Miniprotein binders against q8h113. Designs and how they scored, part 1

All scores and structures are predictions.

Target 1, 357 residues: q8h113
Amino acid sequence: MVIYHRKVVFTYVRAKRFYHFLNIEMVTDFKSLLPVIDISPLLAKCDDFDMAEDAGVVEVVGKLDRACRDVGFFYVIGHGISDDLINKVKEMTHQFFELPYEEKLKIKITPTAGYRGYQRIGVNFTSGKQDMHEAIDCYREFKQGKHGDIGKVLEGPNQWPGNPQEYKDLMEKYIKLCTDLSRNILRGISLALGGSPYEFEGKMLRDPFWVMRIIGYPGVNQENVIGCGAHTDYGLLTLINQDDDKTALQVKNVDGDWIPAIPIPGSFICNIGDMLTILSNGVYQSTLHKVINNSPKYRVCVAFFYETNFEAEVEPLDIFKEKHPRKETSQVAKRVVYGQHLINKVLTTFANLVENS
Positions, changes and structure headers below are counted from each chain's first letter, unless a header gives other numbers.
F, E and O stand for the ipSAE by ESMFold2-Fast, ESMFold2 and OpenDDE, each averaged over both directions (binder to target, target to binder). V2 = 0.75 x the mean of E and O + 0.25 x the DockQ between their complexes.
[cut] stands for letters that were removed.

## First folded at step 5 (miniprotein)

Design D5
Fold by OpenDDE base, look of step 6:
Structure D5 (fold): chain B 357 residues (1-357), chain A 81 residues (1-81)
Amino acid sequence: as target 1 above (357 residues)
Amino acid sequence: SEKVTVEIESDDPLLLKWAVLYIKKLAEKYGAEVEVTVKDGKVTVTVKGLSPEVAEEIAELVKRLAEELGLKVKIEIEEES
């Protein structure tokens, strides 16, 4: 009998004055806070064959379903990755971006490096607009020719900083943990869509690709500087590890308003991507988001993108077509080759790297 | 002017830190003064120099935050003497 301590939120509002609740329709622009989901009950059962029947799993699944329907963004707590590791990733990232420009250029992104490595400030473009960030772009490494001519563009090792020296080993450990976490969240999402826990572990996800962007946002003295332009993520899930003291990520709610994604220390921000929109038969839609640089202090963000197989021909899963039928004329019915979509994005986003090579 | 006093109880130090940060960010938005005190495992955040309307808005936002995070909070709106 696992006593789920329902943390009974007792909110005591003691108003001393009887302010008549005038029906001021305070259109409290309840800029919907992003839901916080403790996934620890899901993780505790993720390897159990009967996990779908566990009361704690059912509760988490219900929270995931609501979050993915309503906003496509949520905070993840109880994720099992140590705070020390999460913080060390950010610390080491700050240390790298604080290095002299000439040292950062030792791992410069190039087409010959498979678009892996350091991208200087102002080279990234989102929807034809320049982004005010620098980054290290990383992708899952694969053998030459593994992904044919499509994959050839991304062939090469990741270019890890040599300073700090431990950065590579730290990030490889972090990538593994983010991969495992993403898989387990997707088991919960698969249940939320009414499938088995394993619908996303089939043909399309036997060898999941990943992308990681290690992003540095320079301090600004101007308001509303676009750090990263408005976009949806392409993959299945994104795990965002950001600085805890700076609010910069903005999420577009269902009403069309930009809500700030305030950092929760020790949490990930999780969001769904365009491939999950397709696979879910459009039940869960990827949410438009952007980054606004609004701090005079440097900010880091590590975004891990959990993806399909590189060659996956992404279409709605049959089980989700059956459970969530849509008109065939829906835009969601479009088959997308993930790798081709990624390459088109890379070439579009990094067009300036091709012109300057 | 009014003040909003938020007493926060949580066994999770991360959620507690975040709740404090959130209230500070709300106060910054309105240019309000913030005082944070820790006593007996409780954190008390006081936001000062508010209009009645802003005090109510802050109180409601903190309430919703508490509901989402599973935080036990006590919110008091008082006139500053």
Scores: ipSAE 0.018, ipTM 0.320, lowest interface PAE 7.1, mean pLDDT 84
Fold by ESMFold2, look of step 8:
Structure D5 (fold): chain B 357 residues (1-357), chain A 81 residues (1-81)
Amino acid sequence: as target 1 above (357 residues)
Amino acid sequence: SEKVTVEIESDDPLLLKWAVLYIKKLAEKYGAEVEVTVKDGKVTVTVKGLSPEVAEEIAELVKRLAEELGLKVKIEIEEES
């Protein structure tokens, strides 16, 4: 491997400006790049009874299978959500986070607010390390009493910013579109695992819960500031809508290397979570990822998490146990209960925030 | 208006395809016209119809892309017509 560095020099010469040649040579191969998947053929057929046999769907399904077996992260293009909406979500979020701290605190997280709302810079920790971000925590709203005593803690409406005034309406439209998109991607993933399109729409999966974290990363004047520590996502599928002017997201590939998730404008970065790992009988593994800030610019990331039903007792699906048997027992004595896990995480996170404030 | 011309040199065809796709998506963000040509074994991507401010932003983002991926690029900004 030969590594040498040359800074690109921007030369301004009367009405013409030239960047000089940049020559950086490294060992570069496919495993240093996240795959880009145009899912428009999948979406064109996702409601059709014969979608599994469509040649375009088969091609997308193959790409999903390879991405989920290898790195568990991929870009999604051809997704049908307008660039206007994707950009407005980030623009309004920038406007909210630019408000004075006291204005942001008007929607702060409290037990009375169902643990929904604003979380200030630096109080969140991942794997014992401080996360240098601020956020708005949002969860699917549900009718009082729907999920019994377990769900009572999380009851209540989301606390949306009132400035900009249209924030709530636009975000609720966005959430609906992300929910529909995630469902359609999961139909492709179900086919990739060798099931019917609807294996992730069964009894405990057809009324998905969702989580949204609306995250702001302050600009930094030093290198390698942890914006969000290394973790896997808990649910089925995550859609990431982030500012595209700086790379900060890093993904751990199958070789154990951290690779950059360079933002592609107009795309979602999409990854699988822990519940999908369980449901697929371990064929697809959720992927460690982190956010490392090296930029003086403020950066926004809106993460949408598509989950199981709140009350789901998650275990490997029988069809995937049959198609993808494991060579050693990884089955645990008890099923994972999604809603209980979520509530435990919410309560422990809030207790830590109070103690560290 | 201005145009940004990016000449890309790599012996890795998947890296070339990825880089071209990135520049296309970047241009689409600004509603800019994109031309892709192959000339003398090099791939050239031209982004047209840009304000000077947007041309500079695109050039800087492509520069950073090249640094992150280890690409050999030549980036030129010039006035159209």
Scores: ipSAE 0.393, ipTM 0.805, lowest interface PAE 2.9, mean pLDDT 84

## First folded at step 8 (miniprotein)

Design D11
Fold by ESMFold2, fold request of step 17:
Parts: C-alpha cells; sequence; structure tokens
Structure D11 (fold): chain B 357 residues (1-357), chain A 85 residues (1-85)
C-alpha cells in the first residue's frame, strides 16, 4: 500500500492582513480522503420538476461540484440500493471465479457471442503491462440491426454464469438499479455545471449504452502486483462495487499523488469519465486510477460504466460552453463518435486476447 | 452481546467526520446500534449488540482504518483494550 506525504500550511495575520494558521502535519504518516456524498436528498426529489430549488438537492449539488472539480472520485451513500443486493453480486461473482478453469471457459469471450464473456488471468494489458486479473465482459443488449453495421459485432445476449441459477436475474436487476442511480447522479452533476437537471438526457444521451466489467483479482504474496494499470474511464460515470475488506484501488489526486480508495461498507465509489469531460466543456476532468494488489486474498470488483447513446457524436454541450467558456486551449474540444470508438476498442482488445491465448 | 468503543482524537474535523461515518456504515452492515459522543475534545463511537466474532472483526477493521489515516485511537471491546500492535 502506498502512502503519500503532504504538507499544508495555513497562516493567520491579525488586523487587516490575511490570517494564517501554521499547521504542521505528522511527517510519519499522511492520508488524503475521497469525498463522501449522501445523495438521498437528491434521490428524494430527482423526479420533481422543482428539484433544483430543494435545499437538500442544492447541498448535494455543491458537494458533487467540488468533488468533480477536484479529484473526480467520490463515495456515494444513501443511494437506495440494498446492501444485500450489493453483497450478493460480489458473493455470486466470487463463487463463479472459484470454479475450475474449464467451467469458466464455457462462457468465454468470442466474436459470435458479441465479444461478451470470460477472459482468463493475464490476457489483458494496460499501457503494455500485463494486468493480473480475470473478468467477464458484459454490454447492454440491443435488437438486431438497431445500430447498423457498426453495432453488428456487439449483437447478442450476454453470457451469464449458469451457477448460481439466480446470477442472470440478479445481475439484470442490479444493472437496472445502477442505470437509474447513474442517471440521477448525472441530474445532480448537470445542476452542478449550471444546466437544467436533464442536460445528460437529451437526444443523444437519453438511451444510454452501458458496459459492465466483472473483475477478479487473484490473491498475491508479494507487494505492488498490478491488477489493472493506470487509466481513465471512457464514458460518463462509473459505479464501482468492490470487496470492502481489501484496499487496492488507487486514485491520482489533483496534486499528482496516488491515494488509496479505502472501501466504505455499503457505498459505491463513483468517478467521472472522458465523455463527461468532453460534454462539460472540460470543467470536469476524468481521473487516472489503477489497481495495485498487496493482499493474499481474492478480490472482486464489479464496475458499471454509464455511457452515451451508442450512436452519439459527443462534443461539448452548448449550455456548458456558454456557462463555462474556455479561456485557455483545451484538448476536449474534439467531436467523438462513441459507438465507433467502442467497437474499435472491443476489436483491438479481442485481437490482443487471441494473440496472448 | 458485546460492544466496541472507539475513542478518536484528531485536530482535523473532516478526518474525524470521515472516520465516524466509516464506523457508522460498518455498524449498519451488522445491524448494530451506534452512539457518538464528544467528551474532553475526543470523539467516542460506541457500537452495541455485537457477537464476539463481529466485535473483533469491527475492532480490527477500525484499527486498520486508523493506521491508513494516521488517527490516534483507543479501541475497547467490553471495556478491555484491543491491542494496536
Amino acid sequence: as target 1 above (357 residues)
Amino acid sequence: SEKVTVEIESDDPFLLEWAVLYIKKLAERYGAEVEVTVKDGKVTVTVKGLSPEVAEKIAEMVKRLAEMLGLKVKIEIDGKEYPLS
């Protein structure tokens, strides 16, 4: 585990000068905390036309704005998804990954399965470094032909484990809840950016695609094993449901330090992605993060990625260009076609899997 | 049933609030009751209604949290000090 040293100095000057408090931090151990946001006031009002005027919503919106401007990561509590379901998702996933390798291969990722399914340990690479994890890749299912020739390669059902029998039904319930939760958080984020609640539910955004990665990290007896190399997420918002008794996720803060994301029981960890950076006209920046494993115990992480519509051509939204005009040059001005990028990434990832199999 | 008491001392109010919140969420996981009191500039969090096994698990998780956050803590199970070694 990596602990970063940080020193903060405050000053107080009496009379008409700025005040200063000298605060000497302990030099032997330093922590930096991700914000915790209770979104229950937001959820209580998120379907009300007058939600923006509610005092509880205003408070949550302020917290979302600060978190998204600073670190881009925060815990979500008061989210209304039962602790039992959150834990059952992880427990069923532990059970699946404990199966013999040949049983897991019954749902292996293939082109005919729409690039959905199981990936064995060691076939995924981030920035040229091997990721020590196994995974199940899942994508939103859609009707044949809905997204034309580009979407054809992802057509078909997800490959869910058949044991336990409830796996598919519980995961589909979980995905629906995560989709609804992500939409409601984005209503708060839209307000934080100075828009209406619904700026992320417009024509190209109101039928969101989603991705889910169900990830298992083998236990290790050595330090600093790379479970997942440093990256940013591509979409709008990620909800992370991870084992509570193991800290492996690290987040790069605004000062450039890697800090641990200590799991809080019953919470999601939530972070913003590259598409939100573009849509917000660069006001919110997606955040580098990685998984470094130091635990001898197996760790499960279920990551839900809330995306744009498959066909979306993503560019800064006009309202956020008006509210937050750029005064400096920015690399987020480019128009991005989400579905094309996703398919290119899916095909490249699979080609690498074949090469390393 | 047993209880865990955690006495926390810090001059950082946000660190205190975060730590108290963590203990509350941990207690909720096990259906336990939580009391928070402030005495002599120290925050005491009491978690009640625990089995012996869960009480030791909570104490160990709080110990690990304190190590990660650099918190000065005193942890007791039923009035007996839980070692911080």
Scores: ipSAE 0.577, ipTM 0.861, lowest interface PAE 1.7, mean pLDDT 84
Fold by OpenDDE base, look of step 16:
Structure D11 (fold): chain B 357 residues (1-357), chain A 85 residues (1-85)
Amino acid sequence: as target 1 above (357 residues)
Amino acid sequence: SEKVTVEIESDDPFLLEWAVLYIKKLAERYGAEVEVTVKDGKVTVTVKGLSPEVAEKIAEMVKRLAEMLGLKVKIEIDGKEYPLS
């Protein structure tokens, strides 16, 4: 009995200090919170041919459609990934970023490492402003020459931390589970767009690429420090695993207001990227977001980006052009080669690194 | 002026903290006073100084939140139970 009272009071006193920093202009409508979607009904039916007719799937699909139209961000619960694994990913990520700088440099990002590995604080720039974070950049590994000259610059193994020793095996397991989860969410999104569950699993996603950014945000004693500048994600889906005790991610709603993405323990934050905007014929628009460092404590965030095939020529899917016709050849109709776009982004970021080193 | 009282029962301190935050942000949006009490492992959030329309809106918003998060809540408007089903 006595132990419960101290924990609740201690959390409450910590909460009071944490909320004084949220001078975020309160968004006035229900649009001020990201929707929470229990996807367990979708997962229970993900291998059933008739999944689209299941009442639980129909409910989840309706929630996904609303979330993707209204805000492009949602919480995912009922995702089937264990809380122990989710938390261990964050814990071991904290342990890595707590290492001496010389130890972190053992996995330093280099061109010869296929632009995989550790980026020091202050190397990333968004819209000409320095981002106050450090990161480990990971990409799907592939055989040499698999993606020709375009993929050549990303060839190589991921540079995993050697401390903690189990980090590689943990993250490889986590990546697999995030890949399976992302596929199943996209089946729901495909249904929400009025397609079959498998519209994305065709030409564009037969061999989905992935990117993972393991991000550390230093503690700050100043308000409104930019951890990551305002941007949209380029890919299809992002799964965000963040620290539960710090609100830093901000999402710009349709009304132009910045909504704080408050952590929900055991949830992912899911958002849509620019490639999904194109594939959906612009029905679902990627949402501008940023990270504001507002805690004196170190914060971690693991962002898993589920992508198209590396060589995918991304254009609106025919089924979604038919179901969601647009009058004008909007800017959304631009054919984009995903791999080329990714390489251009990586090379631009590295050029900025060299110029500011 | 009406009051909304939300009793939250959860063994998850993070869900409790999040729900309390959500209700506080709702109250602040409407310029309402918030009182939070903790008794016997239950958190009670009372929002005061509401119009009837805003009280009902807050109650409905908290209901939806509880449904989404699987939280056990009891909602009252001026001591009258707000239906959860």
Scores: ipSAE 0.000, ipTM 0.244, lowest interface PAE 12.3, mean pLDDT 83
Fold by OpenDDE base, look of step 10:
Structure D11 (fold): chain B 357 residues (1-357), chain A 85 residues (1-85)
Amino acid sequence: as target 1 above (357 residues)
Amino acid sequence: SEKVTVEIESDDPFLLEWAVLYIKKLAERYGAEVEVTVKDGKVTVTVKGLSPEVAEKIAEMVKRLAEMLGLKVKIEIDGKEYPLS
C-alpha cells in the first residue's frame, strides 16, 4: 500500500510583475516585502458604473487581490491626497506631542468625553504588555441616541488639540479624504473578491464608522521597545500615515517572519482588518503586526480605520460565500456586531488605565 | 545646488522599482528633479537641485533603505562617495 502523500505543492503562483521601468517581467517574492500599488487607475474610474471593465481598474484589482491574499498589507500610491497635507498632518502631530504634559492633558480621554482624546504614554496595553506610545483617540461623531445604549459610551465630540490652532480643521479635512479613499479602495477589494464594486456599500457601509488613532512613539535608546504589541486590526481597512525617516511597523508574513514596513514618502500603508476577513468569507485574512520603537527620535503615526456601520451585524456576504465557498465549520461564520466589539475594546482599555493609574 | 547619485545593483526588479520609487518620492518631497537611467543591469537615480543638508539626508535615507533591503548601492554626493559603512 504505497501511501502517495500528495504533497499539495502550493504552487505559490509567483506573480509575474511587469516592472515598467525595466521592461522586465519578474517574479517577485511577496513574502519578503509589502507590495506597492498605484491605485490612480481605480480612482480615475471610481464613479463610473462600468469601472469593472476598465483595463487600468482590472490591473489594480489584480494587485489588490494578490496583496490581500498573500500579506494583507500594501503600500498605496496614486491616492490623490497631497503630500503637503500628509506631511502637515505629521508635522502638526509632532507639534502637539512636543507640548507640555499639562497641555496634552487638556484633551485627556475620559468616560464623560465618550472615550475620545489624549492617552498618556503607557496607558495602552496589548496582550498584557504596556505599549510605549501616547495617542489621541478619535471616532466618527454622531448624534446623541443614534446608536442606542451601545453607542452611548462613545457619544461626544472629538477632543482636538487647541495647539496648533489649525489642527482640528486639518484633521477634519484629512478624515474626509481618508474616508473617500477608503471607500474607493474597498470598491477595488469588492471587485477583487469577484463582486460588484458596491457589495460592501450595499449592506455594511451605508453609514461607515471610522476610528482614528494619532499615535506618538517616544524616542528610545534601547533595542526591542514595543511601541504597539502584536495584533490584527478589527475593522475593514486601515490607512497608515507614518514618519518617513523611521522604520518601526513590523508585519508578520506567511512564513511567520517579521517584515519591516519601511516608509515610502507620500504613501499610505494599507492593511485589512478582521471584519474584512469575515465579510470576504475568510478569503482575505487580517495580518498580525506590531510596532517596535527603534529610534532615539520621536515618531508619529496616524492610523485611520475605515469601519462598517456602527450597528453592522458582520457576517460573510452571500456573494462571497458563493464565489468562495468554505466548509460550514469555519470560525468565520460568527455574526459579530461591530459597535459592540468596539465598545468592549474601549472599555477594556479604560479598565486597564484605571487599574494602572 | 548639490546632486545625489545612487547606483543600484540588484537581480530583483521589485527591489529596484521600490528603491527608485522611494528615491523619487524623497526628491518630490524636496522639490528636486529626478533622472533615472538604466544601463548594463544597473539603475542610476540622480536627484538634482538639493541643498547640502537635503543631499546628506537623502543619501542617509537611501543608505538605510539599501541596508534594510540588502541592496547593493553606490551613493555619491556631487561625485563624492557617500560612506556605506
Scores: ipSAE 0.000, ipTM 0.262, lowest interface PAE 11.4, mean pLDDT 84
Fold by ESMFold2, fold request of step 17:
Structure D11 (fold): chain B 357 residues (1-357), chain A 85 residues (1-85)
Amino acid sequence: as target 1 above (357 residues)
Amino acid sequence: SEKVTVEIESDDPFLLEWAVLYIKKLAERYGAEVEVTVKDGKVTVTVKGLSPEVAEKIAEMVKRLAEMLGLKVKIEIDGKEYPLS
């Protein structure tokens, strides 16, 4: 017996029935707001062999399909990661970025550190424009030699802040939870594309690499400061954990309009990346997004990027070529080596950092 | 304890659902209970069990949301109208 009642579902269902009964059109697509998806039914069944037939899963899968075919961004609620942990990640990140510059530099990015660590405000550029943010770059750690010569430059441990002291342990717990959550969302996305739940868990995908950017946006007293220039994400799926009290993230919809990603307490913002575009045979497209800062308050954003295996040679999956055939294919090669591309971006980014430091 | 009441009018069911969910998540942040009712084509969201400070914070955040979305709302704290400026 439940001793507390919430009438939201009851009265909201009545509201929808009321609109339909009156034969009034209450239609919107994702022109002005990002969709919100409660994935708890998906998570409840994501390990079951018959998950594809579960009514709750079918409903979530439909919502994922609509979001990914259109805007490519959505809020995730019902994800099972505690609000306390989500907030603590941001609180500790605020504490680190508040430290004196000399303290933050103790973990600065260097080649010897595997290109992991702190980047100061103003040294990053996107499309030739300065990004007004500071950041900590983190990557999945792997054993020396595992990825041959190409992976050698990223070998070594992440440079976690020592202040606050519990930072490393908290973030490693958070990363594990984000990895598991991303995998389960991708099972829903695989179903949405018409595949089995496990199409993104094949030989080249089931041991995902990950990237995490821990980003601080300094407060500004002028309008339209570029915190991060327009871009798409490279991997499969991104989980964004952002401060609740200011809206700065903007997402480009299919009509070419920029729409705000208003923070919803306790949610992740989730979006698809370039590797998912390739794997889905172009059915789902990664989405341009940017950060425009108009707030005098400091803002933290922790972005977790779920990727392919480091060694993955990424091409459209056969099942999705069959389910979603294209009538014409560009002569451009559509097979990429994930690790090679990642390393090229890391080295280019660092070279630019040195040049502009 | 205090309560915040938000009356919302919209002919866009997606926008209405989005706004209600936002208020629900905001209330959950503070451990508050939410009651949603529909009467005369208006949706009323009531957030209960709040301290005065939290009630004002929630009202202000809902006001900001309404401004950003162009929503027609009426916000009250314990029956007293919260200004929309």
Scores: ipSAE 0.552, ipTM 0.852, lowest interface PAE 1.9, mean pLDDT 85

